# Designs tried in a protein design chat: VH-VL binders against Netrin-A (NetA). Part 31

Target 1, 267 residues: Netrin-A (NetA), of Drosophila melanogaster (Fruit fly) (q24567r46to312)
Amino acid sequence: EPRACIPDFVNAAYDAPVVASSTCGSSGAQRYCEYQDHERSCHTCDMTDPLRSFPARSLTDLNNSNNVTCWRSEPVTGSGDNVTLTLSLGKKFELTYVILQLCPHAPRPDSMVIYKSTDHGLSWQPFQFFSSQCRRLFGRPARQSTGRHNEHEARCSDVTRPLVSRIAFSTLEGRPSSRDLDSSPVLQDWVTATDIRVVFHRLQRPDPQALLSLEAGGATDLASGKYSVPLANGPAGNNIEANLGGDVATSGSGLHYAISDFSVGGR
Key: E = the ipSAE of ESMFold2; O = the ipSAE of ESMFold2 at other seeds; V2 = 0.75 times the mean of E and O plus 0.25 times the DockQ between their complexes.

## First folded at step 15 (VH-VL; framework fv_iluzanebart)

Design w3 (from v5 with heavy chain S104T; at its last look DockQ between E and O 0.80; V2 from the best seeds 0.83)
Fold by ESMFold2, look of step 15:
Structure w3 (fold): chain C 267 residues (1-267), chain A 120 residues (1-120), chain B 107 residues (1-107)
Amino acid sequence: as target 1 above (267 residues)
Amino acid sequence: EVQLVQSGAEVKKPGESLKISCKGSGYSFTSYWIGWVRQMPGKGLEWMGIIYPGDSDTRYSPSFQGQVTISADKSISTAYLQWSSLKASDTAMYFCARRDYPGTYYMDVWGQGTLVTVSS
Amino acid sequence: EIVMTQSPATLSVSPGERATLSCRASQSVSSQLAWFQQKPGQAPRLLIYGASTRATGIPARFSGSGSGTEFTLTISSLQPEDFAVYYCQQYYNWPYTFGQGTKVDIK
């Protein structure tokens, strides 16, 4: 008997609308900085100059190793809002993965949340948490064990281990009923989405110091997307050099989010 | 041209039922959320609820849950707002609005408004 | 639900002057904020979406800024036709909510 038509998974994010809450150079020329091999390298972004623009379209376009295109946020500040990406798939897809590929030499995220919508972006629910401090930031255990009781719930993973160039969420991995998905309405609903929203909360430090403790209680910067952690009896923040230029926005942070590919496996 | 055309003004007495309409044209009616906004005399705008005609998914703002019924008829591209028993406090202007999608989520098209007056 | 609070409640401005309207959210709405203008007897008109993007046909004197919980609508040179009530609205998550409005009177 002929096999039923079972669609292959595709990159559902390709050519789909994506909106970023922050894009480098959207408010005029800005300075952004990268960290490579213990050295800081700073450049200029400007959305009015095609040669120095990093728009959200770069997240879902065609990339290759010879011509990597990037979206870059504005540099993060201690008082700024979190940075958000919102992707409209346009219809319901069954998702197998959500992957964010970091740009070369990009500062690495520490804490972020992937949300999904099944109602065309009207309402949103957590899909995956990432953090080096899952319990304190999101109230969830790191690397949570999954049983049938909670296989349809968002989990939290530590993106700082291992140190990789991409952030990947496999929607079904470690979920018991995935072995027989056709018989699980719960997991069928779990993988279904019409939209994806990514909220970035905090960057990793580019030079991991012992002073940036995962158990430290000075987490004011986590809510703002700031990567600073104050020392006990010391100055707040992890970039004491931030005040040397005299411009808080420019001198306080050149670090930002930079993503070259936002891909979503769906059918 | 994308357009939302609402039914005409209504004058009613307390306890009567009412169903007002919002007809969409120039777009795929089943592919966009369409919702209702109340404006009481001299007051601001309040979201009442919203419907996705493609599958009839209907959501209400908390203060309007159980107070009104929102529905749609896909065959004539029309959304409805209805009361089973009107109160004097239902006197208001009622607007329908379409939410844009995909790529954006803001209300991009508005109906002209329907004035409902409840008195006796 | 997310509460939107506008200030001032009323603003009297002479033609040609700058008008500044504020909108605050009870929690972050990212940049998912719209500004509407409403004149007496009319439906609301979209001015700004995404906190800072002008809708089609909106004059450049209207500009929006802000993200998260604090937002501003600025009219750089008030014109006589700008007499109206202005509403902010978040569309970050359902239920969507409006601010209570700021009435701009021409002095």
Scores: ipSAE 0.838, ipTM 0.922, lowest interface PAE 0.7, mean pLDDT 84
Fold by ESMFold2 at other seeds, look of step 15:
Structure w3 (fold): chain C 267 residues (1-267), chain A 120 residues (1-120), chain B 107 residues (1-107)
Amino acid sequence: as target 1 above (267 residues)
Amino acid sequence: EVQLVQSGAEVKKPGESLKISCKGSGYSFTSYWIGWVRQMPGKGLEWMGIIYPGDSDTRYSPSFQGQVTISADKSISTAYLQWSSLKASDTAMYFCARRDYPGTYYMDVWGQGTLVTVSS
Amino acid sequence: EIVMTQSPATLSVSPGERATLSCRASQSVSSQLAWFQQKPGQAPRLLIYGASTRATGIPARFSGSGSGTEFTLTISSLQPEDFAVYYCQQYYNWPYTFGQGTKVDIK
């Protein structure tokens, strides 16, 4: 019965160091594109120009409706590596949530994994999987809850809802012993972390009509600023593919990861 | 100035025990991982293991598990690498290195090395 | 365990010329890849971290590139002090591992 003082939860990610494996414009000026209402809008990023830079520090700074800051990766290609964000919390926290807020008009990730470390980033374990294809990509069923025997295990969620602008992981939701956390050493260890790593595997591709309108416009006016080089052996349908055939695949879509806030509720 | 200073060269016979040291200064010793790297004569660098002195969390590379003991004494800011029974194949240069944190995770500070010679 | 493989084992290059060293990982290490220089009797010296970021005090002739599983270190104009052994090291996940090294020799 002894009364204990439990610290309030805070955003443990605020001003914490974060490193991205890929940032738009880090290797010179690059073209990136956004898709809204079946329209493509393309712009240039360049890390040497503050007005066109989207650095990783934007993930953990203050954001408001008047000054939304955004981190953007380089455009994703079929031959490129996954994109990774690594956040150092600096000490052990008991975590209640991890939230990624998408930048305005940002393409949604389709498949990604959140990892955690309890040893200051030395080793990493899965914390949460997200995918429209949980079984195929991660060997896990899609589920929202856990039985008592595996409530300390990462699960996979299908988060392809098109109308939400954030990706959220609640560390205790659907875990039976969470109602009495003080009596569960297993869940206490489960929520403990010193670092968070997010690995993005796949973006949700835009509607095929947006891609086709680009090709039709380009065929009509090759000199216009709307022209881009379509994938020589890319998909024809509205499906997600793990790999593209042929050795001449190239990035033509300008799709990229874009996140305005990386927040972590902890105490 | 952040630095790691290692104990001096050792000449030993097979079967003898040995404990070499790595003293950290200029930083909070208990807040950084310290690791040990072996370099056999004419060979490359090999990770042996690593310790977090704040709680003594110790990890070994698989090929060194059970072959050496890594420890630390935080009261004197010193990490140790120890053998119970040396072999001739333990002849090598041994480096300690500090892993940076937070924000980055690479080895940022190295000791000068300790040459261990084990001859029959 | 993530295996790091370097090539070539030895690279003979004249002063003033370009040297290109390769490092391949058995699985993705994202961009958490470091390059070290080592001269005889000395501790390794950090050149590049994060695959492409030069460490403090490292001359601009050293550059790194790559991500995932394939990485390169380029020395654009070799100086006499650059003849040494170079190691890549992943720090993406424990156990950390080095490549076997590339010796950069004169001639």
Scores: ipSAE 0.832, ipTM 0.920, lowest interface PAE 0.7, mean pLDDT 84
ESMFold2 (binder alone), look of step 15: mean pLDDT 91; pTM 0.924

Design w4 (from v5 with light chain S31T; at its last look DockQ between E and O 0.73; V2 from the best seeds 0.82)
Fold by ESMFold2 at other seeds, look of step 16:
Structure w4 (fold): chain C 267 residues (1-267), chain A 120 residues (1-120), chain B 107 residues (1-107)
Amino acid sequence: as target 1 above (267 residues)
Amino acid sequence: EVQLVQSGAEVKKPGESLKISCKGSGYSFTSYWIGWVRQMPGKGLEWMGIIYPGDSDTRYSPSFQGQVTISADKSISTAYLQWSSLKASDTAMYFCARRDYPGSYYMDVWGQGTLVTVSS
Amino acid sequence: EIVMTQSPATLSVSPGERATLSCRASQSVSTQLAWFQQKPGQAPRLLIYGASTRATGIPARFSGSGSGTEFTLTISSLQPEDFAVYYCQQYYNWPYTFGQGTKVDIK
């Protein structure tokens, strides 16, 4: 019964470089909005003001009850690009989890993909899909456990109706050989990564009561598809949810992505 | 002080073999992808392939797969591009370039170029 | 394979004027887009990375913008030394690809 000399899992993302494709306030002061219960609350972000700054480094620093730091994207538009986070771990790790902690009162992502690289960010493969519409958007069934023939494949999980403020991917759950990882070259390769890329496609729709508040203040914003982010990898590059008609104007509602912690369990 | 220094110009005949070099200095050679870019006379830049000297992981752009060999000798911090049988259409300028990592993935350092001329 | 398309092929601009160069990707490359300047007989010179961040030592007259599939390089006040060919390159996923180049001629 000798003890194996294998390092315990650590947060491999701590103090690792992370780059966001979009950060609120990077081009001057911007308005962003949150929804809590039935209330809309809007604020200003500005990267030149430390008190109103939400930089990407907040994703991989330490947080505590008194000092929660937050990265925020710029407000999304119906025809804008997807928002991307790219994390360089610097070396190969065997990963057990990837967790994104939402900022307080943040809207939840609806559709997103976690990619991994094993070649120091040169090439990327899907690691996990999340969507309320897994089949329609990604061609995959929701909540699938794998058979032994497909243990190395990304699955799609439904993120609607979550009771918690985090998005979590367990790399080994539902995979038959996970009980004997040390004897499975397939799963050892599956969990190995040097870099993680998160691509946010669509934000969840606001609470129904918040929708009524928006309609009272801005019905055209709702009609423009403000709740959806274009599908970058959809059929022929088209965003099915972005087409509203030729004459509908778009405008911003302040909705955005907001993450306080990007954690990666690795060894 | 980070530098990539390439071997000198080459004049060759069709059918001959050739191996040109790119020596890295001022950084940890084994910790960065290093790749090769072709520029035919009067034409644009084309990626050929890239190698990670730490484990010899080598990738080629589809047009160059099977056309050239990319290798590295980490003991002397040198990457190579080689042809087993040159063609006249291989006449071009060849650049090596280093990819930055971690935290970024862009090409941050370039060699000075090696002109290869293949003519009968 | 992500195809990068640049326009125009050639741009004639008088010194002191603004030059605007376009680069389009066949699919989203997020902000993983670089701009290079190349003068005859020289290696490419990195100008912009991350779509909008100037590389060290690059004059402020060079600026980049865009995300996803559409990108722009702007030279706000063109100088005689800015005659060159400019290339965009995506580094979002291998194989990396260049645009065909935009030649900037001083009128």
Scores: ipSAE 0.850, ipTM 0.929, lowest interface PAE 0.7, mean pLDDT 84
Fold by ESMFold2, look of step 15:
Structure w4 (fold): chain C 267 residues (1-267), chain A 120 residues (1-120), chain B 107 residues (1-107)
Amino acid sequence: as target 1 above (267 residues)
Amino acid sequence: EVQLVQSGAEVKKPGESLKISCKGSGYSFTSYWIGWVRQMPGKGLEWMGIIYPGDSDTRYSPSFQGQVTISADKSISTAYLQWSSLKASDTAMYFCARRDYPGSYYMDVWGQGTLVTVSS
Amino acid sequence: EIVMTQSPATLSVSPGERATLSCRASQSVSTQLAWFQQKPGQAPRLLIYGASTRATGIPARFSGSGSGTEFTLTISSLQPEDFAVYYCQQYYNWPYTFGQGTKVDIK
């Protein structure tokens, strides 16, 4: 029997309870939209129909590349709340990563926060921020200095290129004491969690080709603060609200958050 | 059956000490937060604080920090709320409640309440 | 501290009619919102959790909705046993907080 020298850790999220604040089709049949090859297409979700259901348990089940299962939020609207996923690990783990795998053709999140709890979900602290506009949205620099005084603090990662189908956070990357974790009580506490909460603030605006196929009603949602906007080159500079349209609300874009896997590496 | 059973009604004078209890049964006492809620006569519900008996991690609502002590004895599955010096304004009904976990965080089980009356 | 504000303070409704109770949070609590019913001398009774999920044994006439900062409890056909005080409570982050209550009285 060979003995492996691999670190002793597991996917702590496997089969763990997860709750979503929004699930497509929870209040009856709904339209949702995605895009492929710069074209938008729309379908129907309905929580009461197993063939058109996208529940939160799909986030932590056993996924297969031939049978990808998805959680999908309700379509994002300008008047809606942020979308939240809450995962209970059940006990304390030392975490090495948190990964969210996007569903095929899913719109990408732009701005989001990962929180953690060490007290079984009673209280929460920031773990990682993601945004194309870290300072504007979260009051944090996109590229923080790393030293002993700030290695226990959440950082904000600039989401510039959506070339990868997943969103990944490595808990120890860039932290000076990580190579000798056993001698760092600060980092041992930093990586410890019992629960993870993900809050989605904004979707990325679709690429230009997908925008051309958007129905007129969807433009109202895209003008809201729930979607990122390209940097304005006008006199206002970095004003993400400079392009807001004032039209009366119509049919939404149908765009939403869609995640196939919520993985947490821990020991 | 999961139950929280509280100690009986108390009549006290200002300045006296008091410790009331909440005994849990039918579940793993050390694996759930258990907290205390005050209801003054004719008034609403207000959170006082909460304890995790597994490690005695104790949190208080700001208005109650330093005013009461919350504790637990896991060997007898009992949580406590205590005052070192009662005031007339401590006259109220006191409830204990268990917080569900994992997967949910709502209060799923309540004690029957303990009426504390503080008067001369 | 997240402040929960209920309205109205008192709601007078005839049996068989619809009652709608409101709860507003000072900041988003996502869907981590519970509704409780309380009658004099009794412990609170859980009606709704997760903003919209009925607790075990709660009749279908009780329904909840909302997310973020605005929530409602609806009793679709008020029964005599429904005259009580109703509280919302957020459990999104400690300290947990209750609204001040809405008393539902017979008209």
Scores: ipSAE 0.850, ipTM 0.932, lowest interface PAE 0.6, mean pLDDT 85
ESMFold2 (binder alone), look of step 15: mean pLDDT 91; pTM 0.926
ESMFold2 at other seeds, look of step 15: ipSAE 0.839; ipTM 0.923
ESMFold2, look of step 16: ipSAE 0.837; ipTM 0.923
ESMFold2 (binder alone), look of step 16: mean pLDDT 91; pTM 0.920

Design w5 (from v5 with heavy chain S31N D55N; at its last look DockQ between E and O 0.62; V2 from the best seeds 0.78)
Fold by ESMFold2 at other seeds, look of step 16:
Structure w5 (fold): chain C 267 residues (1-267), chain A 120 residues (1-120), chain B 107 residues (1-107)
Amino acid sequence: as target 1 above (267 residues)
Amino acid sequence: EVQLVQSGAEVKKPGESLKISCKGSGYSFTNYWIGWVRQMPGKGLEWMGIIYPGNSDTRYSPSFQGQVTISADKSISTAYLQWSSLKASDTAMYFCARRDYPGSYYMDVWGQGTLVTVSS
Amino acid sequence: EIVMTQSPATLSVSPGERATLSCRASQSVSSQLAWFQQKPGQAPRLLIYGASTRATGIPARFSGSGSGTEFTLTISSLQPEDFAVYYCQQYYNWPYTFGQGTKVDIK
């Protein structure tokens, strides 16, 4: 009569359809760049060549250390649109986490938003904000927890302070009613989703020495509103925005979003 | 084959009620949003509203909220567009359309249209 | 509500020429934009989805581009059957909205 422990989650994103608003090589062969040991190396992406293709399906396939598969966006320019990933889970899940694993040597995102839908992608609400400039970019404080009356609110977290290879959102962390989810309609609704949308706003700017090795035009891209730069002073500083208001438009830096795994814990 | 088949043309007088239909076949009717689009004579396309038949979740475009009723009967795989009191300005062609899911969200299947004429 | 604005309202083009149709969104719709063709008395016909992906059975002369707020439909060599009205539609967020249409006429 006593039941075995029911699993809390499964990767609901495995084999789920995912669409990217930008994929390297979709508009013809393009150049993208990575950083290896603080030096830049650039390569060619081309959607017509399987060996140089980085499609969105790589986000939800199985990866291992010898066969990492990546989705890569087109190189980011200061005048370009934000880059969006949209994942259809196909049905309602109660979500425990959303994790984006960065590809090796890729620049890290600085500012991004995770949205969710509960109506099969018809309408969307914020789920989590990430930025080194939460108040400036999203009008929200950088916080780890909510009060009991605010448990349905998306928070903003500064993921750039820890040097990590992944971006992780725990849906219930820091929410007081999470230990009694069965009694909280608010949190039950909060964790429920049918679709996830990720919008990347800004890349983290590389270290100053890495900037000197960028391809021609890379510094021009870094002066736009699509990058955040480490403060020159202090060990724990905020990134600053090199905001030119869209004055700079070039793909010369080769910097782009590159994600190897888009995982969603659900049940 | 996935199909949406609409009811036939209607000629009505102002003040009369009307309910037109859109029957889906060849797919799981309850698992897709299905919506209604109006096209007045010589004019463009306008979204009216959309329904998810599985749970009857219904959304309207702002200008149509309170003007029409969208409903569905999942037992016969049919969506409806309904007026309680027609106006001459309701004279138009009405299309139903299915929204694709999962993986995409565009309208992939259209009904043939129902011409509604409301005479003066 | 996201307003979609098409230009020009009417495009007069000779057969065999290139037609370029524009669609602007009042705010970013990412790449979630579709193009439809409609002839009198007919249902809309899907041409392009995802801003740039050709629907099944659509001739290669139709191509779409753009992301965010600016989008373009190009017909590379206009055929007699291509004289019609063209609509863009965003499906980024409800309510979905159409542009007002671009009529492509014979010059």
Scores: ipSAE 0.843, ipTM 0.926, lowest interface PAE 0.7, mean pLDDT 84
Fold by ESMFold2, look of step 16:
Structure w5 (fold): chain C 267 residues (1-267), chain A 120 residues (1-120), chain B 107 residues (1-107)
Amino acid sequence: as target 1 above (267 residues)
Amino acid sequence: EVQLVQSGAEVKKPGESLKISCKGSGYSFTNYWIGWVRQMPGKGLEWMGIIYPGNSDTRYSPSFQGQVTISADKSISTAYLQWSSLKASDTAMYFCARRDYPGSYYMDVWGQGTLVTVSS
Amino acid sequence: EIVMTQSPATLSVSPGERATLSCRASQSVSSQLAWFQQKPGQAPRLLIYGASTRATGIPARFSGSGSGTEFTLTISSLQPEDFAVYYCQQYYNWPYTFGQGTKVDIK
């Protein structure tokens, strides 16, 4: 009594084209820094040197524990643009998740937006917001669920307090009709995409003790508002920006975005 | 071998209808957006609209909505730009262009242009 | 709608000199910015995409830079064949838009 299988999800991002708006070392050798356990560690990226190159193709290749590959942006500055990743799936998929795996010791994002397209990248709509300042930065409440009238709307999540090496968006979680997706045209449309665009707005501030080793340029970056400072004992989602003041133009903090895997569950 | 070949120059009078064409070859016609760009005499380039022939999804720049019709015939790999009633101000060079996909979104292939002249 | 503004309107330079063309967007277009060259009676020719990547067959004297709202096309040593009109175009979100163009003339 053979039975047809129910379709399963696969990683639709595997081997799919990805374009980054910024890649470390693309215009010559640059310094980047990692912050962990009260320590700062700085290195050089250079796109002309394969051993110090961190291209966007690392986002959708196969990683394993013995050979992790990494994309790195150029270091962020107070005057710089947001950093964008754009992924083309090539056809329509019904998506169940979008996951970004951080590189080892990577500086942590605080504020970012995932957009989707259903028209092969012609137009874009918000899919998910992340921030410790959802109201201030995106004009949205921090919410984990929706009502039936707005199941097709992006919400904003505050993930800054839990220490986690990945950023994960579950497309159906907290949406009332999700248990009966086959009977919900609204949610079927909601999960459908041909392309994903990620826009990074702000990083989390590194450990305060590691900040003592920052050069004057790094202090200027904090004052520009490009970082969110997590609250140790405050309400989740609130942060205090360091207003260091002054203009110093010597060297940046070396903080940047670094992602080893961009996964998309689709069918 | 990917190319877009446009129909020949047209000389028309105000009030006449016109349909110009852009034939794609060397690629899967239904899988790429095709758009139309106007260049009035001595002026710059301006986007008019774009179509995805696979499902006929059609988008117009705001200033051209309701002014022209963009369509495609998948069976002959051809996109069209059409006026129901030409005006003298429609005198221009019209280009078609293919948008690359996946992996990029820039216009990678252009037609040679079709000159439309509308005069009494 | 994202407005693209080019400057200068006309640039007069001698062969062998450097030309610098500017393009400003009314809001961020990330790096999804292309530069085109157009000569009279011809279709636009793609020079640069992704703000800084040269298209196939484009000489190294053409370079692009910028991200977000401000972009630059540089021709490091102008050749006689480079006298043309240059357009920037954003393709970040529909509707796509061109700048008004910069005419590069021989001095």
Scores: ipSAE 0.842, ipTM 0.925, lowest interface PAE 0.7, mean pLDDT 84
ESMFold2, look of step 15: ipSAE 0.838; ipTM 0.924
ESMFold2 (binder alone), look of step 15: mean pLDDT 91; pTM 0.926
ESMFold2 at other seeds, look of step 15: ipSAE 0.820; ipTM 0.911
ESMFold2 (binder alone), look of step 16: mean pLDDT 91; pTM 0.925
ESMFold2, fold request of step 17: ipSAE 0.838, 0.839, 0.826; ipTM 0.924, 0.921, 0.921
ESMFold2 (binder alone), fold request of step 17: mean pLDDT 90, 91, 91; pTM 0.920, 0.926, 0.925
ESMFold2 at other seeds, fold request of step 17: ipSAE 0.831, 0.837, 0.800; ipTM 0.921, 0.923, 0.907
ESMFold2, look of step 17: ipSAE 0.830; ipTM 0.920
ESMFold2 (binder alone), look of step 17: mean pLDDT 91; pTM 0.922
ESMFold2 at other seeds, look of step 17: ipSAE 0.842; ipTM 0.926
ESMFold2, look of step 21: ipSAE 0.819; ipTM 0.917
ESMFold2 (binder alone), look of step 21: mean pLDDT 91; pTM 0.924
ESMFold2 at other seeds, look of step 21: ipSAE 0.840; ipTM 0.924

